VH-VL binders against Transcription termination factor MTEF1, chloroplastic (MTERF1). Designs and how they scored, part 52

Target 1, 262 residues: Transcription termination factor MTEF1, chloroplastic (MTERF1), of Arabidopsis thaliana (Mouse-ear cress) (q84x53)
Amino acid sequence: AGETSDTGILFREKLIYLQDLNVDPHKALRVNPSLRSAPISSVVSVETLLSSTGLSRPAVGRILDMFPDLLTSDPESEILPVLRFLSNEISISEQDIPKSISRCPRLLISSVDYQLRPALTFLKTLGFVGRDTITSRNTVLLVSNVERTLIPKIEYLEEGLGFTREEVAKMVVRSPALLTYSVDNNLVPKVEFFIEEMRGDVKELKRFPQYFSFSLERKIKPRHRLLKEHGILMPLSEMLKVSDGQFNHWLLELRLRSAERR
Short names: E, the ipSAE of ESMFold2; O, the ipSAE of OpenDDE; V2, 0.75 times the mean of E and O plus 0.25 times the DockQ between their complexes.

## First folded at step 23 (VH-VL; framework fv_libivirumab)

Design C01 (from J05 with heavy chain W101S F103S, light chain W55S; at its last look DockQ between E and O 0.72; V2 from the best seeds 0.00; counts 0 for: pae O 16.5 > 2)
Fold by OpenDDE, look of step 23:
Structure C01 (fold): chain C 262 residues (1-262), chain A 124 residues (1-124), chain B 112 residues (1-112)
Amino acid sequence: as target 1 above (262 residues)
Amino acid sequence: QVQLVESGGGVVRPGRSLRLSCAASGFTFDNYGINWVRQAPGKGLEWVAIISWNSGSIYYRDSVKGRFTISRDDSKNTLYLQMNSLRTEDTAVYYCARHPSISTNKRTFAFDIWGLGTTVTVSS
Amino acid sequence: DIVMTQSPLSLSVTPGEPASISCRSSQSLLYSNGYNYLDWYLQKPGHSPQLLIYSGSYRFSGVPDRFSGSGSGTEYTLKISRVEAEDVGVYYCMQALQTPFTFGQGTKLEIK
């Protein structure tokens, strides 16, 4: 009778602790059934390690809420290897480690051997080496499936746009976000619009891969329409890098000049 | 069992050198930062130095700067403290203690594992 | 350097009675991440220090529940709800906020 009462109390304490971290205990127990029998010390140890990287308590809570499996992870065997990987193999500074984790918490639940290292190896073949190595800003690429996510994008750029592997490598190193965009929902529509409506040269996409980072509906199409209405041709970089205010100002100025020549 | 074992202590004259070692067992040594903490006879605890898990951060107390060098050999699971120009005030039991922090911002959590200590006596 | 001040420096307690030790820091040990970087250690006679409480209020694994830590900023307290003979030793608070890490003077706990 005494042991059961003690277990109940301890369990309650654990729930309270999770709540204090802003971790949904119901979700956590549902996703991670092992949490029910795990001592609170296990959870605290994980929190402690994550916090030691420089993560704020709220950030730690968010991460643990997002991935409840971490709550029962062994810090030494499951979390530290990831941190070491980021530091030693990716050369991310200790200052940037918490940023990396915060931006891509999935790193913490990824296998170094089966996911992170293979991804890194593949990315190195694309030119992510030396000065162009993976940084805290693009660690999401390390948790991307090489075969399902990265390769199809490379293939599309090669086959769809007719670029060589070397050209594609240069593009993705310059704009790593390219590897995060959906082929069907982002790359293809933007390419089609560029070629068909804008009558652009595909070579310009090679020179300005950042094109794919801009919203087709909110930025590219509207600006193009305005330019077209005024008979103005502009390079993609000039068209898209400027603020809306600057763009409008520029258009107005051009209109005024045209009116004076008449 | 997780354990730290210090060695290398002894009796030396002022101005001499000693090298302390701390051998780790039962855990992945290279995943942890390690500290040296000393305790003079009948006195309290005094932090001496820290080396981070990746050796990227090293800090010393002012009184030992330029004289002591902390280092680690992860392949041997061993921490070292090279002590040069020893002074009488360096007389103490020296403990190695690990902490889980990997921060380079001079932030750390608790020292969760301590060695048994090794005695250094500096006397004329 | 952050100065840590403990009080009292010695404490004699009857077994079964509670004990309380105070620790003050010369500056706040509350970091921007929301954690207090204060630890409590016990050094039993003839033994190495051992961790009791970390980050102000977290009990280390294996530490009895009679031990508790509280406080924030510059004021911290270690409490023992029921002192046992095995609790005899010197208690140290330590700030872990910044180097050099600094300890309090220690509080010697004896059994009455």
Scores: ipSAE 0.000, ipTM 0.454, lowest interface PAE 16.5, mean pLDDT 90
Fold by ESMFold2, look of step 23:
Structure C01 (fold): chain C 262 residues (1-262), chain A 124 residues (1-124), chain B 112 residues (1-112)
Amino acid sequence: as target 1 above (262 residues)
Amino acid sequence: QVQLVESGGGVVRPGRSLRLSCAASGFTFDNYGINWVRQAPGKGLEWVAIISWNSGSIYYRDSVKGRFTISRDDSKNTLYLQMNSLRTEDTAVYYCARHPSISTNKRTFAFDIWGLGTTVTVSS
Amino acid sequence: DIVMTQSPLSLSVTPGEPASISCRSSQSLLYSNGYNYLDWYLQKPGHSPQLLIYSGSYRFSGVPDRFSGSGSGTEYTLKISRVEAEDVGVYYCMQALQTPFTFGQGTKLEIK
């Protein structure tokens, strides 16, 4: 069956194959020791399956370099179920399957039964159904653990900010990226700054959840300081949606107008 | 054991119909795209049609388009070729062949499992 | 339709000697995704075809390593480093870049 020797011509062929695919063979062998004894034909069958989805060879190489355990996976029992799940249960079109995988390669190493389907089931309870269902653009939500990752984020928005479950569900369905932000490293620091320094109303965060997508240090804090210096009140959407150049130009125009009145 | 077995061939007169079947075993049939390929007596191989794993993409060679219909019944692990308005030029051994494609099958490779073939003879 | 031209159409080889079969396509089979959509098949006398090489140079499982495929774009070569009696049959190249998928005319390999 499998080739057991890691010396000689057969092992050299695997090294050449991996190098040609831009997979680091030292990393791959360190992460996946079983690769030494795997026949080259079974390793190549993994590339063959992935390429059949429409992935380019460079993309396949990047995925296998990122997740070398895939090199010894059984395509039939370990990879195809994920692809079938994306096509049948998520209803991602054949053209969009490679895009979904490229955006979230971790899908390929995730259990359908123990990770992907439970996550989908939970997301459906929030309203990811019908026209608002999961698409190829947000399959990253499916690799998030329901109990350890998704629920804590929902609970923070509900109980930490005082929103109803129905409000949080609508907010998340409208802005799915909210479920990708860390509570401790993103949501909390940005909420604390908004409430304590900007003296903001939490209801504005419900209306403009994109607030959490902007850098606290690079954009939110600097723009707040400039507005405060000039005594200007501005909605978050107006404050944050423009480029730095446009923001500074607009601010300078307002200062010039106030100086002309003096 | 992974295999494909064709059946339904025979001798028919021009203008008649036949339905070929290709029964799959030893693998999960509805994960694969399947092709029909034929070979006239003493001639080379000629691709006929392809159907994707979910029947979402189907292609035919021009000479059979409108006369032949490829289909699959995943509950029976069976591929079909309905052949209408048969012509003497359709006389061939017909093979089914699978390929590993879950995406569109407008381009593919590696027909890795072939059936044993079933003979269709169209003569008057 | 992409035309596939094989050369030679017939080949007689002394056992143990190398053999080479060429296949030329009327347009490039190298797609922008980095793959060559060219396969090689062997049909032994009285049998159905079997896959030897796919995607230009990938040897199918169980195929002896004396078989190798090379080439890209419009020209491809199947080489047998040491021909054996069991290699007798008709060799076909096939493009599967676009429908209709097309085979070469076949190359009959015989032992002299």
Scores: ipSAE 0.138, ipTM 0.657, lowest interface PAE 6.7, mean pLDDT 88
ESMFold2 (binder alone), look of step 23: mean pLDDT 91; pTM 0.942

Design H01 (from N03 with heavy chain G105N; at its last look DockQ between E and O 0.83; V2 from the best seeds 0.00; counts 0 for: pae O 3.1 > 2)
Fold by OpenDDE, look of step 23:
Structure H01 (fold): chain C 262 residues (1-262), chain A 124 residues (1-124), chain B 112 residues (1-112)
Amino acid sequence: as target 1 above (262 residues)
Amino acid sequence: QVQLVESGGGVVRPGRSLRLSCAASGFTFDNYGINWVRQAPGKGLEWVAIISWNSGSIYYRDSVKGRFTISRDDSKNTLYLQMNSLRTEDTAVYYCARHPWIFTNKRTFAFDIWGLGTTVTVSS
Amino acid sequence: DIVMTQSPLSLSVTPGEPASISCRSSQSLLYSNGYNYLDWYLQKPGHSPQLLIYWGSYRASGVPDRFSGSGSGTEYTLKISRVEAEDVGVYYCMQALQTPFTFGQGTKLEIK
């Protein structure tokens, strides 16, 4: 009777601890059943390691809530290898490690040998080396499936747009986010609009791969419509890099000038 | 069993040098930062130096800067403290202490594992 | 350097009674990440120091629940709910916020 009462108390304490970290205990227990029998010290050890990187407690809590399996992970054998990989193989600074983790918590649950390192190897073939190496801003590419996620983007750019491997490599290095965009939901629609509606030259997309980072519905289409109404042709970079305010101001000035000539 | 074992202590005259070693066992040495902490006879604890897990960060107390050098050989699971130009005030028991995870250069956590210490006596 | 000040410097306690040790820092040990970089160590007679509490309130592995740490900013407290004979020794607080890491003077706990 005493042992059962003690176990219950300890369990409750663990739940309270999780709540304090802003980790949903119910979700955590559902996703990670081993958490039920794990001591609080296991959770604390993980928190300690993550926090040691410079992560805030709220950030740690968010990460643990997102990936409850981490709550019972072995810090030394399961988490540290990832951190070391980021530091030693990618050369991410100590200051940027917490940023990397915060931006892409999935790093912590990824295998170095089966996911991160192979992804890095592939990315290096695309030109992510030296000054263009992976940074804290694009670590998401390390957790991307090479075959299912990255290669299809490359193939689309090569086969769909007719770009060479070298050209594609240059594009993705300049705009790494390109490799995170959906082919069907992002790349294809934007290309179609550019070619069919804007009657653009596909070569311009090589020069300005950032085109794909802009919203088709909120930015590209509206601005194009306005330009078209005024009979104005503008390079993509000029059209899209300016703020909405600047764009509107420019348009207004053009209108005023046209009115004065009449 | 996780263990740190210091060695290299002894009696030396002022101006002489000693090299302390700290041998680690029972854990992955290269994953941890390691500190030297000393304790003069009948006095409190005094932090001396720290070396990060990748040796990328090294810090010393001011009184030992330029005289002491902390280093590590991960292949041997050993921490070192080269002590030059020893002074009488350097007399102390020297402990190595493990820092579980150092991924910041200026901040640390607790020293969770301590060695038994090695005695250094500097006397004329 | 951050100066750590402990009080009292000595404490005599009857077994079974509670004990409390204070530690003050010359500057806040609360870092922007929300953690207090304050540790408590116990050095038993003839032994090496051992970790009791880290981050102000987290018990180290194997540390009995009778030990608890509290506080934030510049004021911290170590409490022992029921002092035992094995708790005899010198207690140190240490700031781990920045180098040089600095210890308090130590508090000697004795049994009456």
Scores: ipSAE 0.067, ipTM 0.623, lowest interface PAE 3.1, mean pLDDT 91
Fold by ESMFold2, look of step 23:
Structure H01 (fold): chain C 262 residues (1-262), chain A 124 residues (1-124), chain B 112 residues (1-112)
Amino acid sequence: as target 1 above (262 residues)
Amino acid sequence: QVQLVESGGGVVRPGRSLRLSCAASGFTFDNYGINWVRQAPGKGLEWVAIISWNSGSIYYRDSVKGRFTISRDDSKNTLYLQMNSLRTEDTAVYYCARHPWIFTNKRTFAFDIWGLGTTVTVSS
Amino acid sequence: DIVMTQSPLSLSVTPGEPASISCRSSQSLLYSNGYNYLDWYLQKPGHSPQLLIYWGSYRASGVPDRFSGSGSGTEYTLKISRVEAEDVGVYYCMQALQTPFTFGQGTKLEIK
């Protein structure tokens, strides 16, 4: 078989290296067949570059297990340009570089010229500038394609909610996570529930776009049902921002005040 | 061939200055940080200074701080060590040595390419 | 400053036989990111130093597999499984965990 064509001792050393790094060697070889012929020194050079960002060895192992194609990437031509982009063009501090990578490892396999920089340029036109610029916490936006992913989400917020482009831009700058949600699996179901079941005022979604960050099944629906059962009206931010304990306390308090009025 | 070549050494009296150069070839110079390491006659190795790929992180050993300045000119692929107020104790062979890309030089590793060395003699 | 202590300081070895050099640091070189910041270098007679091992056990590119590094924390060992004539010279360990980076005093390897 094809696996037996490698030099046995050197191939075993590569397997031991991957296992020590907590990379599944079978998965890595299946996903990235070029790894079979790669010198171990080339594979180790990828760990070396990733670690130089400040990532811990366990974090490097997890990233390489997630994206085994990185194991045969050329560090200087394929990985380092991403790191230089993050440090120079996004201006992420040394302390935050490893957090940004850990939060979004897909950055490492993204083209600077064809993906990251075009996404940054587009996001700047929406108002991601100055105090509202991209940070290590939302670099995931940079791995989204402008035409196929970012624009359709903005268009849904415009047309689905009836907001102007200017209003949507302000919403996404205040709540960048809006650009990470699936239209079909997140935005649509939550808008549908808000309008049809909660009979909500669409203007409240403009004021409180964080609505889309809460679990529909675990928080939005249960809390709505409790309020409906007791005939209680509560602003969306009060309904969703508070802990379960505080929500139940306020629910009880409002029920007692209503009983005292009668 | 990946190479570092030092120059600018010589014999000088205490209190004088010298500027060492380290010319890089065969690799992308601004992807690496560089160190100066010295070796007094008949003695072991002694680290002197380190500069990051973008000059944003620079450290010196205490005995040269304020007297030596490390710098780099990426357009010329050249590292420099300006040595002022030279002392007899600075007499050594001076090596430049590269290290992998790293954002800061508080910690480092793997000086994988060394120059041939240039001799500095401070004698009165 | 972190003090690096090597032993032995001198070593005579018959070609083909193994050799072992130890290096002890005055404080742990294992950083919280999981790496040991300890390098090994060889300076052959009349030559500049060359990297053998970094991060305690990682073999540098082009270094023969008869060289191996082990250890963690404060104690590290360089092993040569089968000494060859070209291995003669002075071996240094270096800590690169914090400035000033410091070398051991060196171990001179000679052929008997």
Scores: ipSAE 0.547, ipTM 0.793, lowest interface PAE 2.3, mean pLDDT 89
ESMFold2 (binder alone), look of step 23: mean pLDDT 91; pTM 0.942

Design H02 (from H01 with heavy chain I102V; at its last look DockQ between E and O 0.71; V2 from the best seeds 0.00; counts 0 for: pae O 5.3 > 2)
Fold by OpenDDE, look of step 23:
Structure H02 (fold): chain C 262 residues (1-262), chain A 124 residues (1-124), chain B 112 residues (1-112)
Amino acid sequence: as target 1 above (262 residues)
Amino acid sequence: QVQLVESGGGVVRPGRSLRLSCAASGFTFDNYGINWVRQAPGKGLEWVAIISWNSGSIYYRDSVKGRFTISRDDSKNTLYLQMNSLRTEDTAVYYCARHPWVFTNKRTFAFDIWGLGTTVTVSS
Amino acid sequence: DIVMTQSPLSLSVTPGEPASISCRSSQSLLYSNGYNYLDWYLQKPGHSPQLLIYWGSYRASGVPDRFSGSGSGTEYTLKISRVEAEDVGVYYCMQALQTPFTFGQGTKLEIK
């Protein structure tokens, strides 16, 4: 009777602790059944390591809530290797480690040997080396499946747009986010619009791969319509890099000048 | 069993040098930052130096800067403290202490494992 | 350097009674990440220091629940709910916010 009461009390304390970390205990227990029998010290150990990177407690809580399996992970064998990988192999600074983790928490649940390192190797072949190496801003590429996610995008750019491997490599290094976009939902529609509606040259996409980072519906199409109505042609970079305010101001100025010439 | 064992202490005259060692066992040494902490006879604890897990960060107390050098050999699971130009005020028991998770040495959390200490006596 | 001040410097306690030790820092030990970088250590007679509390309120592994840490900013307290004979020794607070890490003067706990 005494042992059962003690176990219940300890369990309750653990739940309270999780709540204090803003981790949903119900979700955590559902996703990670091992958590039920794990001592609170296991959770604290993980928190301690994550916090040691410079992560705030709220950030730690968010990460643990997102990936409850971490709550019972071994810091030494499961988490630390990832941190070391980021530090030693990616050369991410100590200051940027927490930023990397916050931006891509999936790093912490990824295998160094089976996911992160192979991804890095592949990315190096695309030119992510030296000054163009992976940074805290694009660590998401390390957790991407090479075969299912990265390669299809490369193939689309090569086969769909007719670019060489070298050209594609240059594009993705300049715009790493390109490798995070859906081929079917992002790349293809934007290319089609560019070629069919804008009557653009695909070579311009090679020179301005950032084109794919802009919203088709909210930015590209509206601006193109306005330009078209006024018979104005301009490079993609000029069209898209400016703020909405700047764009509108520029357009207004053009209209005024045109009216003065009439 | 996780343990730290200090050695190299002794009696020396002022101006002489000593090299302390701290041998680690029972854990992955290269994953941890390690500190030296000393305690003069009948006095409190005084932090001396820290070295990060990758030796990328090293910090000293001001009174030992330029005289003491902390280093580590991960292949031997050993921490070192080279002490030069020893002074009488350096007389103390020297402890090595582990920090459980050290990525930065500007801030730490705790020293969770301590050695038994080695005694350094500097006397004329 | 951050100056750590403990009070009292000595404490005599009857077994079974509670004890309280205060630690003050010359500047806040609350970091931007929300943690207080304050540790408590116990050095038993003839032994090496041992960790009791870290981050102001977290008990180290193996530390009895009669020990508790509290506080934030510049004021911290270590409490022992029921002092036992094995609790005799010198207690130190330490700031771990920045180098040089600094200890309090120590509080000697004795049994009456």
Scores: ipSAE 0.019, ipTM 0.595, lowest interface PAE 5.3, mean pLDDT 90
Fold by ESMFold2, look of step 23:
Structure H02 (fold): chain C 262 residues (1-262), chain A 124 residues (1-124), chain B 112 residues (1-112)
Amino acid sequence: as target 1 above (262 residues)
Amino acid sequence: QVQLVESGGGVVRPGRSLRLSCAASGFTFDNYGINWVRQAPGKGLEWVAIISWNSGSIYYRDSVKGRFTISRDDSKNTLYLQMNSLRTEDTAVYYCARHPWVFTNKRTFAFDIWGLGTTVTVSS
Amino acid sequence: DIVMTQSPLSLSVTPGEPASISCRSSQSLLYSNGYNYLDWYLQKPGHSPQLLIYWGSYRASGVPDRFSGSGSGTEYTLKISRVEAEDVGVYYCMQALQTPFTFGQGTKLEIK
């Protein structure tokens, strides 16, 4: 018996494969029209390469659903260079590679030559070297454009807060997440609240840049309001790094102490 | 056009050495891990050794550890097996076989391209 | 070492009829990523081995769809839905979950 070839049957097999992988076929075809003509063997080769990193099949399905353009990528020329970069240039271990990819799937659609390596080179000039090198936990920094994203954030910290480039470099190396926050939607509102409402010293933000990781509405404002209501001064680290239970416990103890003195 | 070609087999006495080569063409050699697999006359297949795409992971079957050395030269697209202290039990056809990129070769899959084999005979 | 046991060791099949080959491992070949590290190979008379199936059930490129693999853990099956003359040879299963990688004894398939 010779092998049958029918575009309707082959297309249906591809849809069934995608559904079994938990990839929405309608979304995938809308985002990536080239998928219509791609051989199913080519699509399976992408799963095969991703799974060879140690990712589970459900994790592979989630990534492909998020980035359907990967379904028609050439594994050897478009995906494997990213994996080699993570292994050789970032030196991420075998056990950490799946975690890094799951944490930042956008790595897989990023050019090594035009995006990842330039970002790594720039980050090294800030001090991401040696003990402070990029790890599997902060590879998201590598998918940020140097000119459009990283540099503007550095410049805001310099000009908007009055820090030197050297001071800003030390801040971001100590707290790499700082380079992931939006200037307009995160940094500016939190700086304005800190200076104008909390009447804080901007030098404290240099020492505790984690301030920017906390929700303005759910944590910063409510805790500030409670401290102000009771006339209590507390460093940002004591105010923000503790659980709600520990914060309320300390607040209650301070209130009891003030009552004992009367 | 994707091809693996073994060479360097021959007839030697026990205790002597041979060096096998495996020349690759038609694919990007350093994207793949490579194995040596052997088959004694009239017998089944037996895995011998593996080397990862970057030479960072190398494993041998116990019976050849300390006697055989696998290596690769990516600039020449060539895999090598240096076989020292040969025994009559090493008599076999030796194949090289590639497998897809894996991060390390602790586990692997899908030996999709095999060479034609080169014969090693160890006889008194 | 993981021991691989094939059955039957020899099989004679009428052309057009199905064939089934079993492979059992001494340990589970299912890895924590959800894949079974079990391959099937065919060595035709006078030829090098060729890959048929990987990860228990994934058909290698260019392999006819009359070949299928199934099973998980310690039990695996290769099926040929309609045996053809070109299918003669020795079939091997291999585990590649951990070194040393090991093959089954082989199953010789012949046409009667």
Scores: ipSAE 0.642, ipTM 0.843, lowest interface PAE 1.6, mean pLDDT 90
ESMFold2 (binder alone), look of step 23: mean pLDDT 91; pTM 0.940

